# Miniprotein binders against q553d3r833to1016: the designs that were tried, part 18

Target 1, 184 residues: q553d3r833to1016
Amino acid sequence: NRFKSVNELYSTELSYLNSLLILRDFYFIPMEVEARVTKLFKSEEINKVFSNLKSILQISTEITHLLEERLSVSPVKIGDIFVKFAPIFKIYVEYVNNFDKVAPQLKAMTENPQSKKFFSEQRNKSRVATDINSLLIMPVQRCPRYELLLREILKHTQEDHVEFKNIKSAYESIKDINKYINDR
Key: E = the ipSAE of ESMFold2; O = the ipSAE of OpenDDE; V2 = 0.75 times the mean of E and O plus 0.25 times the DockQ between their complexes.

## First folded at step 13 (miniprotein)

Design k3 (at its last look DockQ between E and O 0.94; V2 from the best seeds 0.00; counts 0 for: pae E 1.8 > 1.5)
Fold by OpenDDE base, look of step 13:
Structure k3 (fold): chain B 184 residues (1-184), chain A 95 residues (1-95)
Amino acid sequence: as target 1 above (184 residues)
Amino acid sequence: GSRVRIFVLVEGDSPEKLREFAERVIEEARKLAEKLGGKIRVEVTEDGNRLFIVITVEGLTPEEAKEIAERLKELAEELAKKLGLEVYIIVEIRK
C-alpha cells in the first residue's frame, strides 16, 4: 500500500544518510588527518575520491528531516519535497562522472599495503561490514533508487489523491535526471 | 508557532562573490527574524564552488513565515543575478 511505500522511502533514506555519515566520519575525516600528520594520503587524492560528498550529505540530511516531519501528518505528503529538490539532484551527475574516473585510483589506494591497515582499522571502528568502496558507490545508486521508490508510491496513489500530481511530477523529474546521467 | 526553512544553493567560480552573497542573505534574514520576533538558525555548508545555506526561523505566524520567505527569496535571486551566480531556492513552511 501507499503507506508502506512511503515508509520504505523514508527508511532507505535513513540508511543512506547513515552510510554517508559513516563515510564522512570514519573515512574522509580520518584520511584528512592522516594526510596532514602522517602523509599516508595526499589531500588532492582524498578530494578527488570523495568529490562533492559534502553536498550530497547535506541534501540527504535535509530530505531525511523533511520526510520525518511529513510522516507525522495525515495524509502523508512527500511529493512536493522531491519536486523541489529535483533540480539540485544534478550534483549527482558530477559525483557519478567523478566516480567513474577515480575508481581505479580508489582501488589502488585500498590495495596499497601501506594503507591497508588504516582501512581495516577504520572498518572495525565503524562496526559496519561495508568497506569504503561499498560506501562510496552508494550515491551512484541512490538516484535510480529514488526513481523506483517514487514509482512504487505512484502505483499506490489514486489519481484523485491529493498527492498524485506531485508524486507523478517528482517521479518524472527524477527519471529525467537518471536518463541524463545514463546518457552522459 | 510556524516555522520557515529556506534552503539556498548558490554556485560560482568566485569565492569572494559567494561569501558576499552569503553574508548579505544571512544579514537580511537576521534582520527580518529580529523584526518579527522569530528565532533564527543559520547553517552554511561549503563545498568547492558551492554554498548551501539553510535558514530556519521559528516562532512565526503563517503569514510572517510566508513574508520572510518571499523577501529572502527575492533578495537571493536579485543578488545572485547581480553577482553572476547561479542560485536555487527551496522554501518550506510548517504551520
Scores: ipSAE 0.411, ipTM 0.771, lowest interface PAE 1.3, mean pLDDT 92
Fold by ESMFold2, look of step 13:
Structure k3 (fold): chain B 184 residues (1-184), chain A 95 residues (1-95)
Amino acid sequence: as target 1 above (184 residues)
Amino acid sequence: GSRVRIFVLVEGDSPEKLREFAERVIEEARKLAEKLGGKIRVEVTEDGNRLFIVITVEGLTPEEAKEIAERLKELAEELAKKLGLEVYIIVEIRK
């Protein structure tokens, strides 16, 4: 029903945020440290792998906080969040357009045995089985998934519900952003 | 009391102008929060040619929260125009 659909939006956002935090804390930040301390990586290589990840992480952080607050009160109102944030999602164009360069860059970097060892050690420290490539694709998939999640919420939102207008607007705005991203 | 959160995304080609934008908006936010007796927190994320600024002010009346939101949004929009920056602002008020 509607409650289950809204909770799925939140639970998948939290999972997404956690994956972005793993990228930051176990890969991006440690790679920046190694670039300074051991020169194992160049800044150019790191930027090519991660693109505008920090902006995406900030957006997900704010959306997660807002969803947590809204789910704690009745009636649950979340449509306005996505109406307000949808224009900002245009920054996903940069990440999506860079993504075809990421796997080749990582492959080139891991031909160096010290770099291969670094990625293996960080994966072990993160205690997650997920490969860095599987984490890095998640922002590419997130906006399309927002569209599907909002469509499900709209399907379960009656026209006289206080949230109907905002959920409908949110769905249409995300759909338009996905078209924008796909066209670029 | 009421809480206001203001999310500011500002973009431009000049790191100096982005930093000037952030410094002026944050200074005004601190001044307004102090005047109204609110507790302020500020978080800044820099990423390429953009800044994401999150300003939180707590301990306000509903009227004070509205006042801070309106004044900071107006300042941010005016300053972005003056500096040739693109800005997008989200205001959230919790009563």
Scores: ipSAE 0.610, ipTM 0.836, lowest interface PAE 1.8, mean pLDDT 90
ESMFold2 (binder alone), look of step 13: mean pLDDT 86; pTM 0.849

Design k4 (at its last look DockQ between E and O 0.03; V2 from the best seeds 0.00; counts 0 for: pae O 8.0 > 1.5, placed apart)
Fold by ESMFold2, look of step 13:
Structure k4 (fold): chain B 184 residues (1-184), chain A 95 residues (1-95)
Amino acid sequence: as target 1 above (184 residues)
Amino acid sequence: GSRVRIFVMVWGDSPEKLREFAERVIEEARKLAEKLGGKIRVEVTEDGNRLFIVITVEGLTPEEAKEIAERLKELAEELAKKLGLEVYIIVEIRK
């Protein structure tokens, strides 16, 4: 049903946002502190691992905020959110194009035992069993996931529903963005 | 009361012009919020050649929320053009 598919879009956005926050708070920020204080990491290495993570996090934060507001009122209207954000999703190109460099960079950094210990300690502090590699791939997967989620919502939205036009436009816009990302 | 949230992404090659953009937009947002009796919150995030500015103003009438949204969007677009920056703005008004 439509209600369940819209709630899945929201619940998976919350899960995605939480994963991005873990990346920022338990890896990115602490690594920047170590780069300044102990010189354990170079800024160049940190930038190679995380790319434009801060931009992606900001976008997911705003989408989550808007979804929460829209789900609190009736009728629920969320299609225009994705139409409005579609042009901004082009910044995912930078992250996706950098991703093949991330695993080799992390491997090179963790050849240093102190760096390996740092990553283990931060994983423990996060209180989440998910390793950094599993978190870092999530932005690569998110835009394709948006397309699938919007397709499912559209499937459950009758043509005479108030949201039909906006959900269809959102689906087409995200589909075009995924083509854009794939072609670059 | 009504709430306006303005999400601004601005980017360009000059950190100095990005900072000027942010300072001027935030200053005008604070002036408008004070004039209209709204409660304002501002967050700025920098990531390379991009700057994100999120402005939230609460405690407005519906007409005041629309006014501040229109004025800030117009200012941000005009200022970005003047400074040679690119900008994208998303406005949300909650009644």
Scores: ipSAE 0.762, ipTM 0.892, lowest interface PAE 1.0, mean pLDDT 91
Fold by OpenDDE base, look of step 13:
Structure k4 (fold): chain B 184 residues (1-184), chain A 95 residues (1-95)
Amino acid sequence: as target 1 above (184 residues)
Amino acid sequence: GSRVRIFVMVWGDSPEKLREFAERVIEEARKLAEKLGGKIRVEVTEDGNRLFIVITVEGLTPEEAKEIAERLKELAEELAKKLGLEVYIIVEIRK
């Protein structure tokens, strides 16, 4: 039903945000420190690999916050949130394009014997089984997930429902973005 | 009003200790929110040996938001130490 679908959107967003935070705090920031102190990494390379992750994290943080606010009110209204953020979701285009370009560099970085120990230690510190490679791919997968989640909500929303117009609009907007990404 | 969001990640090999940690932190957060007249929301994610807790308190003054953040951060750190858990905390305040 609609309630379950909305909760799935929220729960997966929390998980997504958590993953992004792990990526930032246990990999990006420590790697930047290593770049400055030990020269194990190059700042330029780090910035290329992580791209606009900071912006994506900001968006996810705000979306999570807004969704959380709406869950305590009946009926739950969340469509306007995604309508509002739809233009900003274009940043995912940039991330995906960059991800494809830096994949070889990322592979080289993670397979480098000199940095292998670093990544192993950070993985242990984070206590998360997911490695940096799997974490970095999550933003690539999130926009398509939004489309599926919104579609599911829409299926359980009547046309006369107050949320119908916004959910439909949000769904169409994200669908267009995903099409653009796939057709590039 | 201002809002504070606290992201707490805690690790340990004892589910009981993790639960105790979460309960105490959440209880304190609720007490503080009630005292200050704020609206509180709590979400907990579990994955066996790790808890991820998100606490959001709204309807606060900037000073109150800072106060809650500091108190909860201190409590979480102290409890984690007492229980032999590892903790990582992120605080976000928006005016």
Scores: ipSAE 0.013, ipTM 0.324, lowest interface PAE 8.0, mean pLDDT 89
ESMFold2 (binder alone), look of step 13: mean pLDDT 86; pTM 0.845

Design k5 (at its last fold request DockQ between E and O 0.91; V2 from the best seeds 0.87)
Fold by ESMFold2, fold request of step 14:
Structure k5 (fold): chain B 184 residues (1-184), chain A 95 residues (1-95)
Amino acid sequence: as target 1 above (184 residues)
Amino acid sequence: GSRVRIFVMVEGDSPEKLREFAERVIEEARKLAEKLGGKIRVEVTEDGNRLFITITVEGLTPEEAKEIAERLKELAEELAKKLGLEVYIIVEIRK
């Protein structure tokens, strides 16, 4: 039903945002501190691993905020959010194109025992069993998943529903930006 | 009262022009909020050649919320053009 499909969009956005926050709070920020204090990492290495993560985090934070506000009002209208954000998702090209370099960079860094210990300690502190590699792939997967989620919402939105045109526009806009990302 | 929320992503090659853009947009937002008696909150995040600016103004009438939204969007677009920056603006009005 439509209710379930819209709630899945929201619940998976929350899960995605939480994963981005773990990356920022337990890896990116602490690694920048270590780069300054102990020189354990170089800034170049940190930037290579995380790319434009801060930009992606800001986008997910805003989408989550808007979804929460829209879900509190009936009828629920969320399609325009994705129409508006579709052109902004172009920033995912940078992250996706850099992703092939991430695993080799992390492997090189963890050859240093002090770095390996750092990653293990931060993972324990985060209280999340998921390793940093599995967290870092999530932005690569998110825009394709938006397309699938919007398609499911559209499937459950009757043509006479107040949101039909906006959901259809959202689906088509995300489909187009996914083609753009994949072609670059 | 009504709330307006404005999310701005601005990008360009000049850190100085990005900072000028942010300072001028934020200053105008503060002036409009003060004039209308609204409560304002501003957050800024920098990531390489991008700035993200989130402006929230509460305690407005519906007409005032619409006015702030239109004025800030127009200023941000005009200023980005003059400074040679790319800008993306998302506006949300409540109540």
Scores: ipSAE 0.816, ipTM 0.914, lowest interface PAE 0.8, mean pLDDT 92
Fold by OpenDDE base, fold request of step 14:
Parts: sequence; C-alpha cells; structure tokens
Structure k5 (fold): chain B 184 residues (1-184), chain A 95 residues (1-95)
Amino acid sequence: as target 1 above (184 residues)
Amino acid sequence: GSRVRIFVMVEGDSPEKLREFAERVIEEARKLAEKLGGKIRVEVTEDGNRLFITITVEGLTPEEAKEIAERLKELAEELAKKLGLEVYIIVEIRK
C-alpha cells in the first residue's frame, strides 16, 4: 500500500508535469511567437494567462526527476524532497491569486475569431482532449494534492520505517504551505 | 561514478543582479567540475523576478560530489546575501 501510494504520487506528478509541458509548448510559446510576429496577442495578455507557470514547471521538473531517481532505490525515500521544496511552494500563491483572471482573459481573447481559431488549432496539435482552461487549473490543485498524497503515504508508513519522520515532516510542511497559500 | 545535482532558485527585483548571481555560480561550478574531472551540465530558466539554475556534475566520487555541493551552496548563499537576493538550494547526491 505504501508502494502504491508512492507510485501514485509519482504517476500523478508525471501527468502534472506533462500538462505543464503541454501548456508551455502548445500554448505559451506559440502565443509568444504570435505576439512577436503577428501581434495577435499582447505580452500582457499572455502574462495574465500563464502568470508564473514557468517557475512552477521548473519545480515540477525537478521534483519529477528526484522522485524518479528515488524510486529506483530500495527502500524508496521521498519525504525529504518535499520538506526541501515546501518553502519554495510559496510561489504558488502568485499563480493561485492570478487564476481568477484567467478565464475572463481567455474569454475576452476568444472574442477575436483569429484567437479562437488559434486555440482550437493548438488544442488539435497537442492531441490532448483537455483544453487550455482545464490545463491551467491544474497548478491550483496541485499543492492540495501533494498534501493528500503525502497523507496517504504516511498512513501506510509505520513509525519505525526509515522514511516515517521525513514523510511526516513533509506532510506537515506541505499542510502548512497550503494554509499559507489558502490564506494568501 | 557519483553525481551531484543542485537546484537553485533565486529571487530579486533586479534582473542584473539575478544574472550576475547565475553567472558567478555557474562559473564556479564549471571550475569545480573541471578541477575534479567531472562532467557538468547546466540549465538556466528565467521567469520574471526568479531565476532557476540546475547544475548536474557526473563522474565524481562521493566525496567529490559532496565537496562540490558544499562549495556551491556556500557560494550561492554568500552571493545571494551580498546581492540582496533570496535563494533556495536543493542538493541531491547519488552515489
């Protein structure tokens, strides 16, 4: 069960990272290109949509890498990763606070038929059924998900387990950060 | 061989200071890697008032990996302090 819980953390992180990469590669970067070349978008508009997504992507990239490395070693130890990253997760505050502007911004942008067509085309190119709106909400949900995932791992970790202290610390740290993010 | 991976996030309102920080940390990392005969990879990402540096050095002994990690961590912390930047450093060593 611990194994399953740890794997769920890893698999969901991979999925999360993939979503962020899709956002970057099929929307953010192309939008920036359009902004420079065709002026279809403005930098301000792009920033309102993506906020500090690039930072979040960097964090997820690193976490994914570290998790992957740790999964290849027995016993699997991952708690310290989140203890270390917990303070960094404060950057999610910026994203969360900005998120209420995203839907209105995208809606406004899609009033332009050329922009609407752009998003449609990019969605098709991504070959993912999930639209940009559904992708953009994922960072808002990720930190709370970490708390749940760590809690589940902790539930299946005995107190005498080598990983127990770190998992417990990780859970508590992320819990505190989530409170911080929620309070804003 | 052993590998050291250093993830650095630095924050500040001065792009110039962020760039200076990155350049100096990377320079030192390269020097250390060369000194120890390690293979180094550096990745840098900028995002507004934040800059991310990921440094990976391979082909090291465990002791060498630790040495690089400690030196770079100390440098980064000192430099961040001098430049008035906020820095976060995460070190991973694989033996």
Scores: ipSAE 0.888, ipTM 0.952, lowest interface PAE 0.5, mean pLDDT 95
ESMFold2, look of step 13: ipSAE 0.769; ipTM 0.895
ESMFold2 (binder alone), look of step 13: mean pLDDT 86; pTM 0.847
OpenDDE base, look of step 13: ipSAE 0.877; ipTM 0.947
ESMFold2, fold request of step 14: ipSAE 0.800, 0.726; ipTM 0.909, 0.876
ESMFold2 (binder alone), fold request of step 14: mean pLDDT 86, 86, 86; pTM 0.851, 0.850, 0.851
OpenDDE base, fold request of step 14: ipSAE 0.882, 0.873; ipTM 0.952, 0.949

## First folded at step 14 (miniprotein)

Design ctl (at its last look DockQ between E and O 0.01; V2 from the best seeds 0.00; counts 0 for: pae E 28.9 > 1.5, placed apart)
Fold by OpenDDE base, look of step 14:
Structure ctl (fold): chain B 184 residues (1-184), chain A 95 residues (1-95)
Amino acid sequence: as target 1 above (184 residues)
Amino acid sequence: GSRVRISVSVEGDSPEKLREFAERVIEEARKLAEKLGGKIRVEVTEDGNRLSIVITVEGLTPEEAKEIAERLKELAEELAKKLGLEVSISVEIRK
């Protein structure tokens, strides 16, 4: 049903946001510190690997907050949120394009004997089984997930429903973004 | 119209079970409110192994308010039992 689909959107967004926060707090920031203090990493390399993650994190934070507010009231309205953020989701194009380019570098970094201990320690500190490689791929996977989630919500929304136009518009916008990414 | 406020406090050592409990209770509340044309507000707070859910539905007849209260109470008790959770429920109806 519609409520279940909206809740799935929210719950997966929370999980996604948490993953991004782990990326920032246990990998990006510590790596930057290492770059400045021990020279284990180069700042330029770190920036290339993480790309515009900061912007993505900001978007996810805002979306999560707005969804939380909307879920506390009936009827639940979320369509306007994604209509508003649809143009901003173009930042995912940049992330995906960069991810493909830096994948070999990321692999080299994580397999480097000099940095293996660092990543192992950070993984333990994060108390999450997911490593940096799996975390960094999550933004690549999120836009396709938005498309699927919005499509499912749309299926449970009648055409005369107040949310129909917004949900449909948001779905189509994200679909176009995903198509553009896939056609690269 | 009449208003019903139901406060559900549930305790357990499994966050997953607590979340499942909350989701099911809230979902039923929303369904009932929608069916009856009522306006619903939900507040959830977490404190360690305790979850507190406050559901308020407005715009009901006195009979509808009672119906929702009874249904949600029954569901909460049954679900808590099924999930092995401890539950406390209070209901307030204003005519």
Scores: ipSAE 0.000, ipTM 0.201, lowest interface PAE 12.9, mean pLDDT 89
Fold by ESMFold2, look of step 14:
Parts: structure tokens; sequence; C-alpha cells
Structure ctl (fold): chain B 184 residues (1-184), chain A 95 residues (1-95)
């Protein structure tokens, strides 16, 4: 049903946001501190690994907030959110295009035993079994997943539903952004 | 949106290597600006054995501006080392 599809968009956005917060709080910020205090990391290395993660986190935070507001009213209207945010998703281009450089950079950094210990300790503190590489790929996967989720919502939205036009527009906008990201 | 200005001064004995440096840096700057939807302007001044390259990109988020600056700085430093050139880079980010 339609509500199940919209709830899946919301629940997976919450899961995605949590992964971004883990990256920020247990890796990015602590690595920036170590760069200043112990010189364990160079700023250049940190920027190469995380790219524009903070901007992506800000977007996911706002989308999550808006979805929570919209789920409390009937009929549930979320298409306009994605129509408005689609052009902003262009920021994913930088992250996706940089991703091929992330794994080699992390491998080079972890050849230092102190860095390897740091990553192990932060992973333990996060209470997440997933390693940093598997967390860092999640923004690469998110925009394609938005397209699939919006497609499912559209399938369950009848043409005479008040949301039909906006969901269709959202789907087409995200589809175009995914082409834009893929072509860059 | 934010504006980033990247000023690159590169110096060396080979005009051909200076031109290769400039071509590679400018090409990458244009690719990055296009990918991020930024508007790019490039100014090149040549003075004997030195090139001054000023790259301005507008219409970026603050984070995009920082990232393009760092990517171009890293490329310029790597390429200058590879080509045996001396490079000096300054970055200015304005709202």
Amino acid sequence: as target 1 above (184 residues)
Amino acid sequence: GSRVRISVSVEGDSPEKLREFAERVIEEARKLAEKLGGKIRVEVTEDGNRLSIVITVEGLTPEEAKEIAERLKELAEELAKKLGLEVSISVEIRK
C-alpha cells in the first residue's frame, strides 16, 4: 500500500541519517581533533576520505525533519520535498566522483599501526559492526535508492490522488539528477 | 552561493612544461566546476619563466568551495613535482 511505501522512505532515511551521524561523530570529528593534537592525520587525508559529507548530512537531517512533519497529516504529502531538494542533490556529484579515491586513501592511512588502532577503537565506540568503508559507500547508494523508493510510492498513488502530480514530478526530478550524477 | 579564488604561481625553465601544467590544472578546474554546477572564470598571466593562474568559481556551497580548492591544490602540487616546477598556491573563499 502507499503508506507502507512512504514509511519505507522515512525509515530508510532515518537509517541513512544515523550512518552519516556515525561517520561524523566517530570518525570525521575525532580525526580532525587528532590532526590538530597529535598530527596522526593530515587535513588533506581527512578531506580526501570524507569529501563533502557535512553537506550531505545537513540535507538528510532536513529531509528527515520534513518527512516526520508530513507523516503526521492526511493525506501524506512528500513529493514536493523531493522536487525542491532534487537540484540540491547535485552536491552528491562530488562525493560520488571522489569515492574511487577513498578506499586507497584509507588503506594507505591504516598501514600506520597508530591509525589502524584509532579506526578499531572508534568502530568499537560506535557499537556498529560495519567498518568505515561500508559506511562511506552509503551516500553513493542513496540517490539511486531515492529513485526506487519514489517509483514505488508512485506505483501506489492513484492518478486522482492529490499527491500524484507531485510524486510523479519528484520521481522524474530524482531520475534526472541520477543521470546527472552518473554522467559526471 | 560561495565564491572560491585559487591563485597559482608556477615557475620553471621549460615553457612547454609550464603550458602542460596550466592546461591540466585548468582542464580539471573546468571539469570540477561543471560537475558541481559552478560558474568558472580563468585568468592566465605569463611572465618569462612564471605563470600566474587565477581560477574563480562561483555558485558553490561553502563545502563545495573548500573541496574544489583542495582538489586543485593537490593536483597542482602533484603535477608541479612531476614536471619539476615550483608552485605557490593561495586560496580565498568568500560568501
Scores: ipSAE 0.000, ipTM 0.048, lowest interface PAE 28.9, mean pLDDT 84
ESMFold2 (binder alone), look of step 14: mean pLDDT 84; pTM 0.824

Design l1 (at its last look DockQ between E and O 0.88; V2 from the best seeds 0.84)
Fold by ESMFold2, look of step 14:
Structure l1 (fold): chain B 184 residues (1-184), chain A 95 residues (1-95)
Amino acid sequence: as target 1 above (184 residues)
Amino acid sequence: GSRVRIFIMVEGDSPEKLEEFAERVIEEARKLAEKLGGKIRVEVTEDGNRLFIVITVEGLTPEEAKEIAERLKELAEELAKKLGLEVYIIVEIRK
C-alpha cells in the first residue's frame, strides 16, 4: 500500500543517514585528527577516500528532517521534497566519479600496520560489523534507490490522490538526475 | 506558533565570497527574527567550495513566517547573483 512504500522511503533514509554518521564520526573525523596530530594520514589520502561526504551527509540530514515533519501530518505529502532536492543531487557526480579510486586507496593505506590497526579499532568502537568499504558504497547506491522507491510510491498513488502530481514529478526528476549522474 | 526552516546550499570558487554570502544572510536572518520576536537557530557546514546554511526561526505567526521566508530567499538569491555564486534554497513553513 502507499503508506508502506512511503514509510520504506523514510526508514531506508534513516538507515542511510546512520551509515553516513558512522563514516563521519568513526572514520572521517578521527582520520583528520590523526593527520594533524600524528601524521598517520595525509589530507590528500583522506580527501580521496571520502570525497564530498560532508555535503552528502548534510543533504541526507535535511531530507530525514523533512520526511519526519511530513509523516507527522495527514495527508502525507513528500513528493515536493524530492522535486526540490533533485537538482541538488548533482553533487553525487563528484562522489560517484571518485568511487573507483576508493578501495585501492584504502588497500594501499592499510599496508601500513599502524593504519590497519586504526581502522580495526574504529570499526570496533562503532559497534558495526560492516567494514568501511561497504559503508562508502552506500552513497553510490542511494540515488538509484530513491528512483525505485519513488516508482513504488507512484504505483500505489491513485491519479485522483492529492499527491499524484507531485509524486510523478518527483519520480521523473530523480530519474533524470540519475541519468545525468550516470552520463557524467 | 509557526516555524520557518530555510536550507541553503551555496557554492563558488571564492572562499571570501562564500563567507561574505553567509555573513550577510545570517545577519539579516538574526535581524528579522529579533524584530519579529522569533527564536532563531543557525547551523553552517563547510565542504570545499560549498556552504550549507540552515536557518530555523520559531515562535512566529503564520504571516511572519511567510514574510521571513520570502525576504531571506530573495536576499540569498540576489546576493548569490551579485557575488557570482550558485545557490539552492529549500523553504519549509510549519503551522
Scores: ipSAE 0.791, ipTM 0.908, lowest interface PAE 1.0, mean pLDDT 92
Fold by OpenDDE base, look of step 14:
Structure l1 (fold): chain B 184 residues (1-184), chain A 95 residues (1-95)
Amino acid sequence: as target 1 above (184 residues)
Amino acid sequence: GSRVRIFIMVEGDSPEKLEEFAERVIEEARKLAEKLGGKIRVEVTEDGNRLFIVITVEGLTPEEAKEIAERLKELAEELAKKLGLEVYIIVEIRK
């Protein structure tokens, strides 16, 4: 039903946000420290790999907040959030484009014998089984997931529902973004 | 009381212009909050050619929240235009 679909959008967003925070706190920041102190990493390489993650994190933070607020009100309205964020999702295009370019570098970095201990330690500290590679790919996967989630919500929204137009618009916008990413 | 939350993403090639934009918007927000007796919180995050500003003002009436939102939105849009920046604004009011 609609309620279930909306809650799935929210719960997966929370999980996604948490993953981004882990990525920042247990990998990006510590790697930057290592770059400055031990020279294990190069700041330039780190910046290339993480790209505009900070922007992605800001977007997710705001979306999570807005969804949480909207879920506390009946009827639940969330469509307009994604309509408003649609133009901002260009940030994801940038991330995906960069990710494709730096994927080999990331692989080399994580497989480097000199860095293996570091990543192992950070993984343990994070208390999450997901490694840096899996975390960094999550933003690549999120827009397609938004499309699926919005489609599911739309499926359970009647045409005369107050949310229908916004949900449909949001869905179409995200769909277009995903198409653009896939066709580039 | 009511709360207004304003999420602003602004982008451009000039760090100086981005800073100017942020300073002016935040200054106005603080003035308005003080005028209306609201409690204001400002968060700023920088990422390359983008700046994120989140302004939250609490302790307002619904009308005051709307007023602040409209005034800041208008200012942000005008200032962005003047500075040649791209701006995206999302407003949320909780009554």
Scores: ipSAE 0.869, ipTM 0.946, lowest interface PAE 0.5, mean pLDDT 94
ESMFold2 (binder alone), look of step 14: mean pLDDT 87; pTM 0.861

Design l2 (at its last look DockQ between E and O 0.83; V2 from the best seeds 0.64)
Fold by ESMFold2, look of step 14:
Structure l2 (fold): chain B 184 residues (1-184), chain A 95 residues (1-95)
Amino acid sequence: as target 1 above (184 residues)
Amino acid sequence: GSRVRIFVMVEGDSPEKLREFAERVIEEARKLAEKLGGKIRVEVTEDGNRLFIVIEVEGLTPEEAKEIAERLKELAEELAKKLGLEVYIIVEIRK
């Protein structure tokens, strides 16, 4: 049903945002501190791992905010959000193009026993079972996931629904941006 | 009353021009909010060659919310062009 599919878009966005916050708060920021204080990491290594994570986090923060407000009223209208954000999603190109370098960089860094211990300690502090590699792939998967989620919403949105045109436009805009990301 | 939220992503190669953009947009937002008696909140986030600005103004009439939205969008677009920056703006007006 449409309600269930829209709620899945929101709940997965919130989960995605929480994963990005874990990356920032338990890995990115602490690694920047260690780079300055103990010299355990180089800034270049940190940048290779995280790319433009802060930009992606800011975008997800705004989308989550908008979805929460739109879900509080009926009928629920969310298609225009994704039409407006589709051009902004171009920033995912940088993250996706960098991603094949991330696992080798992390492997190289963890050859140092102090770095290996650092990652283990941060994972324990986060109290999240998911390892950093599983968190770092999530932005790579998010835009394709938006396309699938919007397709499901469109499937359950009748042509006479007030949001039909906007959901259809959102689906097509995200499909186009996914092609753009894949081609670049 | 009505509430306006403006999300801005601006990007370019010059940190000084990004800072100038942010300072001028935020200054105009604060002037408009004060003139109209609105309560303003501003958040700024930097990431390399990108800067994100979130402006929220509460306690407005619907006409005032529309005025702030139009004025800030026009300023941001014109200033980005003048400074050679690329800008994306999303405006939401509620209640």
Scores: ipSAE 0.754, ipTM 0.898, lowest interface PAE 1.1, mean pLDDT 92
Fold by OpenDDE base, look of step 14:
Structure l2 (fold): chain B 184 residues (1-184), chain A 95 residues (1-95)
Amino acid sequence: as target 1 above (184 residues)
Amino acid sequence: GSRVRIFVMVEGDSPEKLREFAERVIEEARKLAEKLGGKIRVEVTEDGNRLFIVIEVEGLTPEEAKEIAERLKELAEELAKKLGLEVYIIVEIRK
C-alpha cells in the first residue's frame, strides 16, 4: 500500500544517511587528518575521491528530516519535498561523473599496502561491515532508488489523491536525471 | 508555537559572493527572529562552489512564521539575483 511504500522511502533514506555519515566520520575526516599529519594521503586525492559528498550529505539530512515530520501527519504528504529538491539533485550528476573517473584511483588507494591498515582500522572502528568502496558507490545508486521508490508510491496513489500531481512530477524529474546520467 | 525551517542552497564561482549572500540572509533572519521574539538556529555548510544554509526559527505564531519565510525567501532571491548566484529555497512551516 501507499503507506508502506512511503515508509520504505523513509527507512531507506535513514539507512542511506547513516552510510554517508559513516563515510564522513570514519573515512573522509580521518583521511584528511592523515593527510595533514602522516602524509599517508594527499588532500587533492581525498577531495577527488569524495567530490561533492558534503552536498549530498546535506541534502539527505534535510530530506530525512522533512520526511520524518511528514510521516506524523495524516494524510502523509511527501511529494512536494522531492519536487522542491528535484533541481538540486543535479549534484548527483556531478558525483557520478567524478566517481567513474576516480574509481581506479580509489582502488589503488585501498589496495596500497600502506593504506590497507588504515582502512581496515577505520572499518573496525565504524563497526560496519561495509567498506569505503561500497559506501562511496551508494550515492551513485541512490537516484535510481529514488525513481523506483517514487514509482512504487505513485502506483499506490490514485489520480484524485492530493499527492498525485507532486509524486508524478517528482518521479518524472528524477527519471529525467537518471536518464541523463545513463546517456552521458 | 509554530516553527519555520528554511533550507537554502546557493551556488556560484565566487566564494566571496557566496559568503556575502550567507551573511546577509543570516543577518536578516536574526533580526526578524529577534523582532518577533523567536528562537533562531542557523547551520551553514560549505562545499566547493555551493553553500547550504539552514535557518530554523521557533516560538512563533503561524502568521509570524509565514512572515519570516516570505521575507527571507524574497531577500534570498533578490540577493542571489544581484550577486549572480543560483539559489534554491525550501520552506517548511510547522504549526
Scores: ipSAE 0.407, ipTM 0.765, lowest interface PAE 1.4, mean pLDDT 92
ESMFold2 (binder alone), look of step 14: mean pLDDT 86; pTM 0.848

